# Designs tried in a protein design chat: VH-VL binders against a2bn08. Part 4

Target 1, 238 residues: a2bn08
Amino acid sequence: MAEARLQRLLRVYVLDTSALTDTRLRSLLGSGSLDEAVRRFAELIASVRIAYGVEVYMPPTVYEEARRFLLSNGVTVQSFEALAAWITIKPPTRHEIRIPASIVRDYVEEVRARLARGLRVAEEHVRRAFEAGGLYAAETASREARREKLGAIIRGLRERYREATRHGMLDSVEDLDAVLLALEVRGVLVSNDEGVRRFAEALGVISIDPPKFISVLQGLLRHSKTGGVAREEAHSTS

## First folded at step 13 (VH-VL)

Design t17
Fold by OpenDDE, last read:
Structure t17 (fold): chain C 238 residues (1-238), chain A 120 residues (1-120), chain B 111 residues (1-111)
Amino acid sequence: as target 1 above (238 residues)
Amino acid sequence: EVQLLESGGGLVQPGGSLRLSCAASGFTFDDYAMSWVRQAPGKGLEWVSSIKGSGGFKYYADSVKGRFTISRDNSKNTLYLQMNSLRAEDTAVYYCARHEGVRDYYFDYWGQGTLVTVSS
Amino acid sequence: NFMLTQPHSVSESPGKTVTISCTRSSKDIADNYVQWYQQRPGSSPTTVIYEDNQRPSGVPDRFSGSIDSSSNSASLTISGLKTEDEADYYCQSYDYSDLWVFGGGTKLTVL
């Protein structure tokens, strides 16, 4: 059923933040810069909207996050606004959306497991810090060396802790809003986050990654050009 | 007593499909995540797929993504593995395994396995 | 992605102690629990160690597990080796990116 739905020229898409921040966007859109990629993406969305009535949605929370990210990474306000002009900003109706309790239960279990992993990471770094303290004693090591070592341990802790607790999991309200909106509008979620996609799937929401999304849109436009030429040739021979 | 019984194994041609089943008993089925683990002849254990208690959250090894689908029917206490586009390298004994039920770190019970042979 | 590397085979005489190592290729072995499974010839795997060093009920105290962070490895130790201990042993761990990962297995022969 999911494959058949995907085969149905799905006209409604919901973007999460990752859909707009995917590092592959430049390559996919044949652009040299992120700014150019965003402009090309805007044009693509505009084209499919006009030609096929494709609708692209985004929750306000995702919009703000994406805006912040893109502008901080060299995208001009003009380019961003060009993109935003073709995206419908809509919040999900959270108070009306129901999630099965069984899904919530499984999610809680997943969170618990991840928290446990985070704790283990923390314990390990406490051990490392303790050992390092012996090796970098004040009597034998410079202040700079001690500071550097401690800094390295803290950076390692942060990185590993994040990986243990957040990687591959629905871990933001923005992503949740995207999933909920997709559910509500019966759209296809566009995301490159496996955790988000897994959660979406659990709720019966179809998801695709950004490369597939771009491919689908580009494919639509290619077919429209061939159909138009065939119609013009048919009219010229009559 | 916890029991896991696999079925559905057999001989299939490359490109073919097969559906495995695992009948579970002796515990509250929907409280536990379940997995398929396979073992090629003379080789080691390889995790294939996992599914949480609700059936909503599914996990796959890269080697089977897009070809295999894990599912469960909690009303029947049964775990399934739909295998499509089978390859010779998929030849293995397939074990049904229960997760420990607390942190999902390991498998505490295993079935006897069912043999899947993919050959022309 | 990471791998768990085990020796292909180990052998020892009855009554002696044998240790099987499991080394993680990347990240820290202590990030996730390590488990050990025993598989006798013609049988299904059974858990002998879980959560690094815990024994399921029915597993003899001759079996023990440990973690060595310095070598990024886990170890299964079997003391007072018996003929019935002859089996394949697999270590297993978890990583979110790789999910459940098994070692290559070690064949233990009791001489």
Scores: ipSAE 0.725, ipTM 0.874, lowest interface PAE 0.8, mean pLDDT 91
Fold by ESMFold2, last read:
Structure t17 (fold): chain C 238 residues (1-238), chain A 120 residues (1-120), chain B 111 residues (1-111)
Amino acid sequence: as target 1 above (238 residues)
Amino acid sequence: EVQLLESGGGLVQPGGSLRLSCAASGFTFDDYAMSWVRQAPGKGLEWVSSIKGSGGFKYYADSVKGRFTISRDNSKNTLYLQMNSLRAEDTAVYYCARHEGVRDYYFDYWGQGTLVTVSS
Amino acid sequence: NFMLTQPHSVSESPGKTVTISCTRSSKDIADNYVQWYQQRPGSSPTTVIYEDNQRPSGVPDRFSGSIDSSSNSASLTISGLKTEDEADYYCQSYDYSDLWVFGGGTKLTVL
């Protein structure tokens, strides 16, 4: 009874790019290479499809991003195509999907707050550059020493700006498409990105990380093989 | 004037559950992010959880993630904290706090707090 | 995660000036605003400084805040110290990685 209820709850999944690129997948699938991990992932998805009808989706934008990443990192075309054969590629129906206005309002306020924090970071690094310029101008520092100091300040600015404005934010159309597709098909979003998952959860989409996804699927297969034997006995005892 | 009134604290066994409430008045509740901040006896302040005005975006300290759920009912001007799987280290006074409007990084109004004690 | 470190206690006589420090452990303190809260015994916190050095209306101008980038610290300064200033004081900062972080608190005793 608990398995039947779980099957209904966990029958549909949507993957973002991180679900295929998470570095923990190699060890969770017992693989020595990324190519082998992709093939074992394909086998896992195929097995749960057969046993429980579990469906796995991706938007075309995520598919193309994942394909580029995996092929450039040593995954063979054959292995990728074996995985893709078990994944349904479907664009979200963007013109029909509705998002509550209050969620959009909260998102706009978050962007505004992040832009303000980025400005503060920029102002602080301008202050550092001005102070450094005064020190170096008053002393006989080489042109290369001045250039190195300026470079360090600029690198610090870029790093702090990125953290203030982009960390933990839904910031790509690929991620948005994954969230929208999960909302549309009432599926579970699989992602390791906190900002993507938070946005999905604000829209009522359940999300899990890739290691949890693997564990859930593996658990279903262990129960299915045991349950299959038990179900055969139950049917035959009448 | 802005008023925040917490309730629902009390004594609970380890592993138990409690639901805290914070009744808000004197401002447009939907426009403000809200937080829970706790203070263990004799200890300092610790941020617990926050929720944006819509109720959709939620944030949790690592120490409570997976056990606590923040929510709000904007029609009743009420903030909630559902606390499950309580532990002795969750013993604290729990404050309801309002975020300043555009300056979401600080709390401009605080309630009086409600005491939660987790003990056998 | 970053931490904000404050002295456990400070004391000073009425009429004098006290400074409470708040040192950030990892990233630059100047990249994010610092707030200060006052908590009198048995009471809830109230804001005395926001955005490093701004006072909410009703807070006396003898409370002031500052940032020192060289020591990676913020400071709360209370001049003309009064017995009513005896309280615990907390600094607080925010960034997107660690969210809302409070210092450990400083007990101010006015003797």
Scores: ipSAE 0.446, ipTM 0.761, lowest interface PAE 2.8, mean pLDDT 87
Fold by ESMFold2, last read:
Structure t17 (fold): chain C 238 residues (1-238), chain A 120 residues (1-120), chain B 111 residues (1-111)
Amino acid sequence: as target 1 above (238 residues)
Amino acid sequence: EVQLLESGGGLVQPGGSLRLSCAASGFTFDDYAMSWVRQAPGKGLEWVSSIKGSGGFKYYADSVKGRFTISRDNSKNTLYLQMNSLRAEDTAVYYCARHEGVRDYYFDYWGQGTLVTVSS
Amino acid sequence: NFMLTQPHSVSESPGKTVTISCTRSSKDIADNYVQWYQQRPGSSPTTVIYEDNQRPSGVPDRFSGSIDSSSNSASLTISGLKTEDEADYYCQSYDYSDLWVFGGGTKLTVL
């Protein structure tokens, strides 16, 4: 019964874009290039599909993001197509999926809180710009010094605003589609995004990060080989 | 009147488990995020865990991740903290705290606290 | 991962003004809200300042809060000090990565 529960946990997976673009993919697959890593990933997925019936899904929106990223980063069309052949591309059936209203309410409150923090960041950086303008005028600072200071303040505003409003939050339709598909197919979501995983877990979807996903699949492959070797040893000694 | 009443504290051995409860009244419980904040004897306040109104979104301090589980039962107006693999450093008074609605970054009401002692 | 550092204790006479500092170890304190809590001996904490400088209903206007970007610190100022102000005071901040963080606390003694 423990093995059956483990196999259920290991049967169906849904990938978000981070599962294919995680920078650790090359080292986790023992590869010298991203293209080589993608080919080995394809073989890994194919092997566990054949041995255990493991299914890997991806929404079309995630597929398109991953394709653009991989092809623009040196992955050949042949390698990408080899990987894609083992992934089921399926849109979530959005009109049939139900989300508790209380989860949606919590999400809306989080968005409001983050917008308020973003406004504070903007107001603070306006104050910094005003103070810098007064100080520089009093010091007769150069035109170049004023331009550089203003540019630094604007860059700081943009950076802190994005952090205040987007860090650790589900903020894209693509990520939502991955979560919805995982809910629909009762699969494990594979993502390295904190906000995506938290949202999935709030809906009761089990999630793991990409390194864990690769480790699980590799472990399944070793288990299959170990079982075969053990049977061969018993056969040859009987 | 907003009331928060913690219970379930006590003496437990290292490695043991304990479940804290916080009974809430005087407000619409499921509209509010809730937190556990602890205070070791003679020391300061430390945030432990938070949960949003639905019970679905949960947050943990690094010091308790993997060992503590926050939950809530909105039908009983009760907040819970399941504490596993307890350590001496978890010894503290544990406060139940309510987040202010729109300003959810601060705690506007606090309970009386319940003492957890982890000692052999 | 960031810390909020407060002095361990401060003392002052009734009628005078005291200021309690709260210094953030990394990133800008001014980019996030700071709260202040009062904890009288044997009691639970209560909020005296939220959003840097706002007072909840029932908190007298002799309590005020401020932010000093140059020292990366927040301050709680109590003017017209009264003996009932004797308590521990905690600052608290929040950000997107470390969530809710409290300062170490400051014991205010009113002599």
Scores: ipSAE 0.475, ipTM 0.766, lowest interface PAE 2.5, mean pLDDT 87
Fold by OpenDDE, last read:
Structure t17 (fold): chain C 238 residues (1-238), chain A 120 residues (1-120), chain B 111 residues (1-111)
Amino acid sequence: as target 1 above (238 residues)
Amino acid sequence: EVQLLESGGGLVQPGGSLRLSCAASGFTFDDYAMSWVRQAPGKGLEWVSSIKGSGGFKYYADSVKGRFTISRDNSKNTLYLQMNSLRAEDTAVYYCARHEGVRDYYFDYWGQGTLVTVSS
Amino acid sequence: NFMLTQPHSVSESPGKTVTISCTRSSKDIADNYVQWYQQRPGSSPTTVIYEDNQRPSGVPDRFSGSIDSSSNSASLTISGLKTEDEADYYCQSYDYSDLWVFGGGTKLTVL
C-alpha cells in the first residue's frame, strides 16, 4: 500500500522563475539567506533524485531569468551552479505542442479585459495630473515641487497600470515556456503565480506552489528513512 | 429573452457534497463568462466563482478555493458548481449570473437562485 | 484586498431623492468600474447601474450613478422615489486580487 502510494507521486516537476524566487523558501528550507536557501534546495533536489528518481526541469528562458535574478540578489555563482546541476534544462517543443483554440479564446478575453482596466487606470491618472496642475501652478509652486508631484503621479500610474494589466495573468513567455514544458513532459508545474497556474490548469497541467513542492520532496525523504529502518530490522531478525 | 435557471440546491450535512446547475437560454452561451454568486440568509452578495466562455479559465474566491469547482457544458448550455467539503457557512442562495460580453466587469443577468442548506 | 462599504440602511419619503454611498477602502475607487444592483424582497438581483453611471435598458432615468474620487466613493442616486424602489442595493467592483467584490448592501425603505 505504501509502494502504491509512492507510485502516485509524480516524479517529474517543472519550475518557473517564481518557484526559485519565492520568499517563503528561506523559511521552508531553514535558511537565513537566499544563498543558503538555494544551496539547501539543491541538496534537496539531489537527494530526491538519487533516492526516488525525481526529475526537475526548467526551460532555458526560465533558467536565464532565474539566474539573473538570483545572482542579483546575493546568490553566489557556486550556489546557483549547485542547483543548476540537478535541474534539466530543456526547451519545450513549441512547434509540436497544441493549444486548444478554446484556451486561446479565453486568454484573449482576459487580455482584453485587462487592457480595458489599464486604460481606466490611465484615465484616472490623467485626471489626477490635470487636477494637480491646478494645485501646482507655475505661479504658486516651485519647479521642484511640480516635478516631484508629477513624478509621483507617473510612478503611481506605472504601478497601478502594471497591476491592472498583468496581475493574475500569464504575462511572460518564460512562464509560458514552463507551462508548455510541463505539458510536454507530463510533469507537475511548480509556480507561485496564480495566473500561470490557471493557464496550466486550462491545459490539463497539474500545478503546485513552491511550499507544497518543498513539502512533497521533504516528505519523500522522510519516508525513505523509515523504510530503510524497517528493512534493516527485517534483515536483522531474519 | 435571456433566462438563467438554477437547480440542485438542497439540504446537505457538513462535509457533504452538492452539485448545482444553471440552465441558460436566450443567448449564445459559450460567448459569455458565467459566475456563481451566493447570498447567505439575511446577508449580502458574495462572489463565489467565475468561468470564461470556453470553460478553460476558472476563478475562485478564497473562501471556496480547493473545495468548489466551476465548470460548464456549452453543448448543453449549462453551468455547474461542484461543491465539496461543505460547511455551515456555505449555506446560501446560489445565483448564476452572466457577465456582460464586452469588459467582463459586471453581471447583467441573474437567475432566481437555488438554496443550499448545510446543516447537521 | 479592498472592501466596499455601504450604509446598512437608508430611508426616505416618496417623491424625494436618496443617495446611497459605496466607499472603497483603498484610494483607488476609479481603478475599476462600479456597478449597482437592486434586489427587491424575495427576488434576485438586477443591474440598475453599470460602468459607474450607465443605465441598462428598462431602468428609469431616476436612477443615476456617480464617482467621487476625492472621497474614494461611488454613489447611487434615486430621484422621485417610488414605493417600488424599496429594495436592497449593492455596489460592486473588481479587485485585482479578489476579483469581483460586492458592498455589504443598503436597505432602502420608502416611508
Scores: ipSAE 0.680, ipTM 0.865, lowest interface PAE 0.9, mean pLDDT 91

